# VH-VL binders against Uncharacterized protein Os08g0218700/LOC_Os08g12160, part 6

Target 1, 194 residues: Uncharacterized protein Os08g0218700/LOC_Os08g12160, of Oryza sativa subsp. japonica (Rice) (q6yue5)
Amino acid sequence: AKEEKPVVVLPPAAAPGEAPSADAAAFVRSCCDTALQADRDGSSFCYYHLLPYAAFFEGNQVKVAEVAATILSTNLWVYVDQLRKVQGGAGKGDPNLNACVDDFSVAAGENITREALQSLGRLAAAGNGKRSKEDLENAQKWIKGVEKPYNGGIGKASGCEIGYLFTYSDDLPAQKTLGYTFDTASSLINHIKL

## First folded at step 1 (VH-VL)

Design o5 (framework fv_ozuriftamab)
Fold by ESMFold2-Fast, scan of step 1:
Structure o5 (fold): chain C 194 residues (1-194), chain A 119 residues (1-119), chain B 106 residues (1-106)
Amino acid sequence: as target 1 above (194 residues)
Amino acid sequence: EVQLVQSGAEVKKPGESLRISCKGSGGTFSSYAMHWVRQAPGQGLEWMGGIIPIFGTAGYNQKFKGRVTISADKSISTAYLQWSSLKASDTAMYYCARSGEWELPFDYWGQGTLVTVSS
Amino acid sequence: AIQLTQSPSSLSASVGDRVTITCSATSSVSYMHWYLQKPGQSPQLLIYLGSNRASGVPDRFSGSGSGTDFTLKISRVEAEDVGVYYCMQALQTPYTFGQGTKVEIK
């Protein structure tokens, strides 16, 4: 299949054995606790997975959301690649899997992902009071698009029925973290203050 | 502080409908899977199915597919197990349990809901 | 489906004894998880991903094995260890449990 992949760049992680400053680590903890209020497991996942990038954030919550969104976009593309491999192997000829590949491919699309990440970058660069509502709405629109493939609904036909995803789970390791990274990015983006 | 709190015991007659619930509280991600495990009197544990609320659809053990419905409301962190028409053979203890990522264990369990269906 | 068979079905041990429970799968699995159900209680996680102890589980509990054969060991059983032990695979659906091993202390 075609190699349609988003152009994404994750900032440098901390060097092996290098601990972030106490202030930088506390900032990540605070952002995660605020965004994932009343979800302590989610806050812990957010903290430990974003901690390697603590030095990059420089006290800017939007940069935390930007890194989380970049991780989500990478997970989405890896997941689509894994779905396509199953489609070419164990899942050959499965119409529900084919629909699922199509739905996640749209969500992981290069243009919509690039636009969302660029919008977050502009929000991160803006000073207090100069953050664009349009840029926030662009990021939120992308998150809603990513959520769409998950919504099967009771009584609705859906290409991404969890029963099929359970069937192929051994061949879809990116699925294991996709929900966690989605919840983290979605929550952080929705807590950006204008 | 993660807790799974299940609805109370039920006594029903064959043919009646029933829905039982499992509410997660504390630190439950919408991405965590919620499972239902059945234990008939004096018997072992049997996985019925599960749902990852963020995906919106349930996976089933084929033995139970079509006999029960598993659903969730992620806005209130609650999972449901529903029967349209109970049978005496549905008499059992029903547990909900949480799992994280695939291949991870069921790390938290509810207290159980005893369902008794009189013949 | 992957079927799990535990051995023995039941055992009686004295405090301080070494207890060994085995779990055999009909197909190779990556890891095995182990649970304890004490009388009148919900199951609780003991060992996950083959050999890792769950939070609060004493180090007298250990897990080992690979492929189709897995073992749970209690180096020196205590009175509080009474209950039914279950292995579980989560590699593929349907997730399955062993039939259980009842451990009594006498």
Scores: ipSAE 0.000, ipTM 0.473, lowest interface PAE 11.8, mean pLDDT 81

Design o6 (framework fv_ozuriftamab)
Fold by ESMFold2-Fast, scan of step 1:
Structure o6 (fold): chain C 194 residues (1-194), chain A 121 residues (1-121), chain B 106 residues (1-106)
Amino acid sequence: as target 1 above (194 residues)
Amino acid sequence: EVQLVQSGAEVKKPGESLRISCKGSGYSFTSYWMHWVRQAPGQGLEWMGGIYPGDSDTGYNQKFKGRVTISADKSISTAYLQWSSLKASDTAMYYCARHYDILTGYYFDYWGQGTLVTVSS
Amino acid sequence: AIQLTQSPSSLSASVGDRVTITCSATQSISYMHWYLQKPGQSPQLLIYDASSLESGVPDRFSGSGSGTDFTLKISRVEAEDVGVYYCQQFNSYPYTFGQGTKVEIK
């Protein structure tokens, strides 16, 4: 695959020492608790990682999903870079690892990411009655592309299975956050109301 | 403002236990990794390990794994570095530094003032 | 572990001089950062991701490079720039720093 690093822009994080307003923080908590219901750890991860952007959301849940998707995109590209280093070294010549890298590279690539983030941006800009089903479907299609390699898309033989990857390295920092950033973005996107 | 405030200087003997602290303020403590970086007298910087206070996940430099314990108490926004048995070679300045590993490249944006630990007989 | 080698290890500059410091890695680095430790102070971030200037850092500082070779440049050094400069990689555990470049002002 000839995918390139996506060009993504996060809104400004809170200034040093600037706590979000109680209302802004409560909004982030509500979005995370709703999207990740019955998953206290995931809801907590969602809250604390999105809290720095609380002022940007302005009561708009789609903006919360947009920032979560941007964070996931960044984490995915870092993870792909880490996997490519394994592929060039200890994992060289492993067809299962090669398939895994290819699948994540497609999901992390610039074109699919740009389309998904632009779709979320349009949904965020639209009023309640003007949200596009096609834009939501574009974002959901990207999430399904990430889910395939993340959840082991080719059964027990998948090179993306965490246990299999541990034959090469248990020291991939981006992998530790991938589950949480994926669950956060996926859940928030799937809770967008048309 | 974001501040990382570390505990005061320590003078200890070999074999003694020690725990030093780093208190974060002015930001969401559980949203950032807290790392420990040491600097032996006249030498450069060496990464020891870090903790994500939100779930207490830790990473260690293998050189220090088993010799130190990194922990955090999110109720008081404080991270700890602990030795069960100090060695003379543990004499160093110890810094805490925070890192937000998701948004862009990984980097240490804020550092504590340092805690000098001297271990001698 | 990824080893970072800085050059030079030490230099003396006059106010207004251009200062160039290099950092070479034993393997390709995507997340290379530069820090300055002024005498008696904690390290402070100058440049992240090879070329991005940290907020509040004067624009006389710049970074460049990719792969295994990276450069930090000070276009016109000032007296307050004295200290030890460190490159640092965040690609993989253990995170490592270069040995440092000491910059003294004449």
Scores: ipSAE 0.000, ipTM 0.474, lowest interface PAE 13.1, mean pLDDT 83

Design o7 (framework fv_ozuriftamab)
Fold by ESMFold2-Fast, scan of step 1:
Structure o7 (fold): chain C 194 residues (1-194), chain A 120 residues (1-120), chain B 106 residues (1-106)
Amino acid sequence: as target 1 above (194 residues)
Amino acid sequence: EVQLVQSGAEVKKPGESLRISCKGSGYSFTSYWMHWVRQAPGQGLEWMGGIYPGDSDTGYNQKFKGRVTISADKSISTAYLQWSSLKASDTAMYYCARLGYSYGYEFDYWGQGTLVTVSS
Amino acid sequence: AIQLTQSPSSLSASVGDRVTITCSATQSISYMHWYLQKPGQSPQLLIYDASSLESGVPDRFSGSGSGTDFTLKISRVEAEDVGVYYCQQFNSYPYTFGQGTKVEIK
């Protein structure tokens, strides 16, 4: 069977010159600090990249996770495109690159990504105490699938660690943000309250 | 649906220049490598090279590097294979093929072929 | 460059016969694909990644193998299966094809 690229949509970002309310900004900061408490750089990435969507969140922490997951999904498909370009050119015959492309293509697959994003949408729409554990588990399963190739040797993934692909780093700009987008989405999803 | 449509048959003399084309439709042209494969009369398939139309990055089979030029015009979703000086040994059927991304990186769609005949 | 050798170079089969084609590589292959070129037509993908059947291809076709030895099987050949079959590797540059196996139907 062939995978198709997932269709992903972000809510509109703030207009140029339009700052979020102090309350909306404080909410994003709180969500990021709680989810990434041990990681100062990750918390800052989370805050500054989710801040443009602050008006959309309306005090709902699941909406924050949903936007973070959508950003991760986009970053994954951009990264896969870049890996495949390198595979067809500078990286031809590199077994680590070939394994990495295969693993990320599976992890970024349309069906699992769509199911995860739809599950997060359902969790966001439901009130606290009404959220489905199955929907949370669907999102967490997707994150685990991404974690294996993203972390290289963790979970016995092959060759996707930044160090293995150092030779190609100038051709893989999406790789630079992948760790932060992954950590942001993973941490926020794992802090969802049912 | 995905289609690759190639230019028509060519009859040329040794020393002449030639450019043949392959037009893609039904997919994001800039997102997939387009490759060229030749087949001399009565012979098997031989990979020549390819191009990533998004930025015109190319890869060549060393056997053909310097003998042909692969290019693309993304505004009209068309890839090209060009010779500056044809030889009789260039007589062959030329196929364009898209490099698929599903797990194996296979040639998932092929053009109908362009027959190039170079008279002695 | 990786050389791919197919066996046999040609065969003649009757409708309903089982057909087996092999492809041997000079080194281990991670991505092996099979194509069919029917008379007067472009090559078409049959099997990708050694054993995965391409959409629209009849299930009488199957692929197997790993390392240096790969096999394409047609469980019950039909008249429309006439043509030349090619294996191809995407393990390393330059990409290479086998020399082809011609299948004729009696």
Scores: ipSAE 0.005, ipTM 0.462, lowest interface PAE 15.8, mean pLDDT 83

Design o8 (from o6 with heavy chain H99Q Y100D D101Y I102G L103D T104Y G105E Y106W Y110L; framework fv_ozuriftamab)
Fold by ESMFold2-Fast, scan of step 1:
Structure o8 (fold): chain C 194 residues (1-194), chain A 121 residues (1-121), chain B 106 residues (1-106)
Amino acid sequence: as target 1 above (194 residues)
Amino acid sequence: EVQLVQSGAEVKKPGESLRISCKGSGYSFTSYWMHWVRQAPGQGLEWMGGIYPGDSDTGYNQKFKGRVTISADKSISTAYLQWSSLKASDTAMYYCARQDYGDYEWYFDLWGQGTLVTVSS
Amino acid sequence: AIQLTQSPSSLSASVGDRVTITCSATQSISYMHWYLQKPGQSPQLLIYDASSLESGVPDRFSGSGSGTDFTLKISRVEAEDVGVYYCQQFNSYPYTFGQGTKVEIK
């Protein structure tokens, strides 16, 4: 069945020129450094892209993971839309592209994404020591579903191998940031404390 | 039949070069990460690194980075582990293992029979 | 790097006994996998994703746990279950295994 686009909402970002408090910024840096140990580029990407939401986190690491997951969901669906455009045009009839579209559409689809984001929302609301293991597992299941077609690098999964999609790279600009948004969300979710 | 077949046992002297192999059959070789895991005599399992044969992307355990090279040849569905200069501490059983996906996580589902490498004077 | 510590390091059991092996991680992880290495053989997958039984593995094997503590149980051990059991995490690079638990049958 055709997967539907999820509806996702980010919290308000800082106003132009408005800097977060030193404590709020330090918290984001700490979360990114802890989740992306020894990956300076990934930690920097995490910090840079989550910093605008620093005031929203209020010292809650799950809220950091929730925003990262929402950003991943948005980027993932942009990538699916780009894949579908190629599928309808330049890539029409390409079996590798067809497999790739199917795999990412399932991973990015509304039902699995909604369940994962709602689970993260419940974890954020519960606080440390009262978080549901099932909710964490729902979020982790979604991440592993995304990892399967992504396989640590765009196009590495069967049908999505980088070499198979190279001809279409100019039509797939979301591909460049997918790795960072995936690493950020995956690492932060896997560092949630129950 | 889906299987991994490794090259035979090796007996080498310190300073010699060596390349051992792992041939996959019965599945799409370029669609799965292939990893190398070592086991020193009487010791446990230690992950060394892996390769995605489709694009030759590699990941290494820092402990082994620069000491070994992992490569693959798509045309013959074979992954390699090589040393430019062996040390006595390289004496171990070396396994190749295929990475596969479960419901929530990656794991090693298929293992080769192992290649015993003995490095002694 | 996530360090995995297994307990006990070794045990001796009689056929029909219940065997429990634990694996503790230095950091919270999502899932633990378990492998058995029989004498002179390659490791084989028993349990993946903490509690999922690999195809072809007898149902006397089961896994449980979350966070930092995971458990492998054998409800009624058989002579063929002799070997070294390893837990393994795929949560973070570098991928790591526990030190192993040797199971011997009396």
Scores: ipSAE 0.000, ipTM 0.450, lowest interface PAE 17.8, mean pLDDT 84

Design o9 (framework fv_ozuriftamab)
Fold by ESMFold2-Fast, scan of step 1:
Structure o9 (fold): chain C 194 residues (1-194), chain A 123 residues (1-123), chain B 106 residues (1-106)
Amino acid sequence: as target 1 above (194 residues)
Amino acid sequence: EVQLVQSGAEVKKPGESLRISCKGSGYSFTSYWMHWVRQAPGQGLEWMGGIYPGDSDTGYNQKFKGRVTISADKSISTAYLQWSSLKASDTAMYYCARHEDYYDSSGYYPDYWGQGTLVTVSS
Amino acid sequence: AIQLTQSPSSLSASVGDRVTITCSATQSISYMHWYLQKPGQSPQLLIYDASSLESGVPDRFSGSGSGTDFTLKISRVEAEDVGVYYCQQFNSYPYTFGQGTKVEIK
């Protein structure tokens, strides 16, 4: 079943042509390099996609994870929308496509996504105060839910193990960025310190 | 027009040093990874490592780490693969291949290859 | 390290035949690419991301697959398609290639 897309809002991006401060840019680079060690392509994706929001972070690593999670949630819903369109047309009756729609729709569910984003917002707002272990666990639970359909499991646990639907790839452009947005959000969330 | 032009064939003895090159043209050299891939006689392709010239970040296949050095000179758009002490087992065809860093790319794959440099190491 | 196994190791086809080459990985792959190395030439990209046809490559070439099993197909082989075909995973270090499939036209 198709449910309404979650409303997610990114902070204001830098104006066109405006460079972030050297310190703000260095902070984004440091967060990305630390979270995605030995993954140059992933670290590069992280840096260039989060750089427009550098002024928002204010040296707060949790805000970096929050923006990355928001980008992932948007990518997930775009991907689910693309999967549903293929399911209603070219892919009608394909059991592997049906499994992929089901798995990603569960992972992209509005309630679990909203709770994860709210939990990250509360962690960011704590600043130097005590960060809630429960809020971090909520964000990590969401990431684990996404990981199953995106990365696949061992054996035949899911019909949509890695999200590559070769027959329909031209109709699934969001598929190409899903791995990078997942790795970025997952790595940054798992590097949050309590 | 994108081109990767590699240095000419080399004949060396075991223990000698060697540096081979790959010069890029027709694109922004600092925006693309440059990878090195070898092919021993009668064998398949084997990835050795790569470099991102924009910041000199490198990745190596552990099999070759410490045995070769990958570097780049962005002022002349040239990447290098270097051995301090060659072995007979280094006899191979060596290819360079570029791969666009994600931000500017619509794909994530090595797309252009150099013509190859044949390295023969014999006693 | 991710190992890629290609089948068959070699084949001989007549012009107009359908050619199918498979590549099996020891773990799930999101970024699988296919290359052709013609005799005396460097490798050239044919298919990227399992199924996307590289610009300038004839549409008789196609790729498919997901998870651990991938296939390259030539619908009607031509004499110029002679060479060694390689699959490559671009998921994680070290990037690895299959052992190659030699295609000869007779």
Scores: ipSAE 0.000, ipTM 0.429, lowest interface PAE 18.9, mean pLDDT 80

Design v5 (framework fv_vedolizumab)
Fold by ESMFold2-Fast, scan of step 1:
Structure v5 (fold): chain C 194 residues (1-194), chain A 121 residues (1-121), chain B 112 residues (1-112)
Amino acid sequence: as target 1 above (194 residues)
Amino acid sequence: QVQLVQSGAEVKKPGASVKVSCKGSGYTFTSYAMHWVRQAPGQRLEWIGEINAGNGNTNYNQKFKGRVTLTVDISASTAYMELSSLRSEDTAVYYCARDYGDYFYYGMDVWGQGTLVTVSS
Amino acid sequence: DVVMTQSPLSLPVTPGEPASISCRSSQSLVYSEGNTYLSWYLQKPGQSPQLLIYKVSNRDSGVPDRFSGSGSGTDFTLKISRVEAEDVGVYYCMQGTHWPYTFGQGTKVEIK
């Protein structure tokens, strides 16, 4: 098994051979199409990867964002663990890699991630009731924190640039999908209506 | 005894989408990545992308980004490639192939029989 | 994208004689861990490709020992010590070091 931080838990996925209802599947498609309107590839990624959790959503778009955020959180923790292994091996002594590990570790930190996921849980629980602007802002702050190391290095020749890290890519398999999991969670969170 | 079995030939109009399936048997489906590769008539093999069958994570050739979607159905041990906005130059035999050694990109040790996709008006 | 160039493109061989196929990459296929992800495939007439060699020189299970791979950096060779009738087909090299993964244009091996 891979080393992961288990403080975030996905809801139960559909059992093997169990298809979601047509209504549940249509709801996931609608959420993904709305959030990723201009990006057909990203919308398809969103749909197919969130479809296993369709029964959990119960027509609640915040629950869709919460699951996407949980998937992103898991991918980030796996990615940080992979970066740390490279830091101790093939990348030992690389100051750019060291800076990147530090930045991603802050963004993927347990306290900031837990607070964002708890905020999304509170928004989901409110349903048609009053949704907290503060809870939405907490989730958005987390997303901006992740975006900084993921995207802030692109074009800046920094250690956190994905292109710089290509040299280590065989040791960083979580890197391959980081963009899709980030785009999915970010877009769904930003489409939450108060 | 490891086998990959693909769906049958498809004939599509330009602008349509096609979805090809690839069913694995004789191995632990979730322990390997699945690659998709195509070969146009008389042309070389061309890598389309890969998907980790255990977690659904994908990596695409940028040439196909925005048109290709790779997915898996773990319960059916089946991988899918969907290619949209089809053009005549997409006419090819499409192969699925298992990644040798999961996270290490050694090469593709088991291949499906291929699916001919013909795009014509 | 990394360009993979094979030579020759057509290789007529007499049965029982040796054959050699060259593969050159437009940039080094070595990455930081020291491994080189260069593989060779054979596509027999009417069949799917099959893996022969992975990581430059390792034979896949069931591949006869008459097949061998060698090379480093940008220059790679597949050798068949004694060609048999069943070896007819198109041979492809493939690099897995750089995204996207790329194949050579193929070398057609035919019996004279």
Scores: ipSAE 0.000, ipTM 0.419, lowest interface PAE 20.7, mean pLDDT 81

Design v6 (from v5 with heavy chain D99G G101K D102I Y103L F104T Y105G G107P M108F V110Y; framework fv_vedolizumab)
Fold by ESMFold2-Fast, scan of step 1:
Structure v6 (fold): chain C 194 residues (1-194), chain A 121 residues (1-121), chain B 112 residues (1-112)
Amino acid sequence: as target 1 above (194 residues)
Amino acid sequence: QVQLVQSGAEVKKPGASVKVSCKGSGYTFTSYAMHWVRQAPGQRLEWIGEINAGNGNTNYNQKFKGRVTLTVDISASTAYMELSSLRSEDTAVYYCARGYKILTGYPFDYWGQGTLVTVSS
Amino acid sequence: DVVMTQSPLSLPVTPGEPASISCRSSQSLVYSEGNTYLSWYLQKPGQSPQLLIYKVSNRDSGVPDRFSGSGSGTDFTLKISRVEAEDVGVYYCMQGTHWPYTFGQGTKVEIK
């Protein structure tokens, strides 16, 4: 079953010819290094993909998590679109692919994604004032929902086995970055201070 | 500190099965994949398969598919490799190695000490 | 399967001199957006392999700066600027871009 694409929007990236300030860039580096300690690949991915939005963050770590979550949401929807194209072509009739389409479509669903992103927006707007524990828990619940189809259940005998999609790997480029976008958003959200 | 500790050496007869364990410590076990790699005497490293420690999902090298089973016990932070229908050419040192959870086989940043499996009549 | 070919297979080196090891893949290791999953491992005598270099040119934590990696696409090089006695062992390149993951045949570095 096809879910409607969530309504998501990234803040504007740096204008052509405008580099972020040294302080803004250092802030992004610090957030990524703190959230992804000892994960050099993950920290690098986090830094270079969030750097274009450095001016938006204004020293607010929650805004960094919000942009990371928006990027993850976009990557998930691109991935679902790629899965559906394979389902209609090379993967037609593959029960594992069908399970993966269903599971990731639920995880990328419009309502659950919008609620999590709006919760992060409210946390960001609150600054150091009154950060809602309920809003943080909403974002964490969404991350757990996304993790479920990627990681599945322990001892799982049926359902989506993402590893077995290697047969279609050339048609699923978003799959190769999914772990990085997930780790970035998950780690930054889990480092939000109330 | 991150450590992977494997079970001791095994001597098996042809046709038997062997089960090697790999206990992880010093990190969040479920956040990483566990890879299994073997090295026959004087030969190159050969990748056997991987298991996502968080969900139990496996990828096997086709060469071993049907003979190898990878499992995890999350409560014990332990991964297992079971290889069945053993032949003399399965004599090798078997390593577990920690890897990234994403489907890239990278990095293998920490390795167990190795388990020598000898298959002889 | 992607075939990884190393050269030379044996490399005797005088202490303090440089060493260079080549690794070639049978197909490109580049992902979309330029990511290349090529790593180097050292197996010292009687020990488990250890990670030296990942994503072509990044040193793992604690790896001395005398080790450097370079290359692109299908052609990769590991360089040791000044070989020390503790650098003796077998060096392996590995690709993680294509399933199944594959290793080169190894290069044995020995002190003359």
Scores: ipSAE 0.000, ipTM 0.471, lowest interface PAE 12.4, mean pLDDT 82

Design v7 (framework fv_vedolizumab)
Fold by ESMFold2-Fast, scan of step 1:
Structure v7 (fold): chain C 194 residues (1-194), chain A 124 residues (1-124), chain B 112 residues (1-112)
Amino acid sequence: as target 1 above (194 residues)
Amino acid sequence: QVQLVQSGAEVKKPGASVKVSCKGSGYTFTSYAMHWVRQAPGQRLEWIGEINAGNGNTNYNQKFKGRVTLTVDISASTAYMELSSLRSEDTAVYYCARDLGYSSSWYPEYFDLWGQGTLVTVSS
Amino acid sequence: DVVMTQSPLSLPVTPGEPASISCRSSQSLVYSEGNTYLSWYLQKPGQSPQLLIYKVSNRDSGVPDRFSGSGSGTDFTLKISRVEAEDVGVYYCMQGTHWPYTFGQGTKVEIK
């Protein structure tokens, strides 16, 4: 018996030639500026990458966090796949690479990712004052799992030092955006009101 | 430099309120939870509560519910603990402490960064 | 509330000798994902507590390898293989699995 791989799907992007409304675009800008207020480059990344989905958000900040989390999930799946290819080739026998594969594979794991994204979907569907603390917790646990290998300078850093992967950078194009996709999803999830 | 800097010592009369601040620097303030812990002279450390700096959600130890209020000022990267109806047994050093990642009432944690402490003395 | 019990409460040690501190919890500290959220802190005289060990056995960044943690379920141990003068202070265990988070009474390590 063959097991299906996890699938994540973004909502439809704006049709070609269809610009978002001024109000929809302003909402995305406000969400990104609030979540990443001290980080101009991060706020800009957030805005331009979430703008194509502006019509989907309907003034609901949790939907913004849900799309950001889906983008991060996609980036993580691609990144782990790239790490495993390097592990089988140019990086064979590298203990730092092995630690990074292990740590990011846990963070990108099917069950924890599916539970986090489903929890965000339930939070988005619920109204203010009706959102589940357990659903928020599930999303926050997933983000914390990604934070350990990504932020090697934090006291709870794993055995993975992402900076030591610079020698494989041409084989790890997803690494170039990992920081922005992580910061965007993390900050927006952290701004969800119950 | 990654650090937590707290406000200075306070002397209060019974029945008064005290508000202690904790300013974070060198990290993304909204990505962490802030906890408050106190230590009365010669006693063990006692957890007061936590606040998620990004969404403002709080969780309080039952012992302090009704008397403690935790808040954050995101623009100033500062967390606040306000304790009301002070009693002599509230005399303690109060610490803020950072939790890596996000806090919820059911997520297990530990404290990787601590403020220097604020002595609050309650006497008449 | 989960009660954390440390022993001994006072531990005089000759420099260069090993030290061992016990911590027991009134209920299991294993969380549903399989991790155990027991941490150890050192409070040096006149200073704030500092993290030494998290999740039973993981040393925090910059903590010397002479410190090690072990244990499971409800019974945990902090060991210092060779006590140095800078290791004096009060050691606390803490559980982060159950609400409210609780600390042991502390173990004062001092030089003989």
Scores: ipSAE 0.000, ipTM 0.444, lowest interface PAE 16.7, mean pLDDT 82

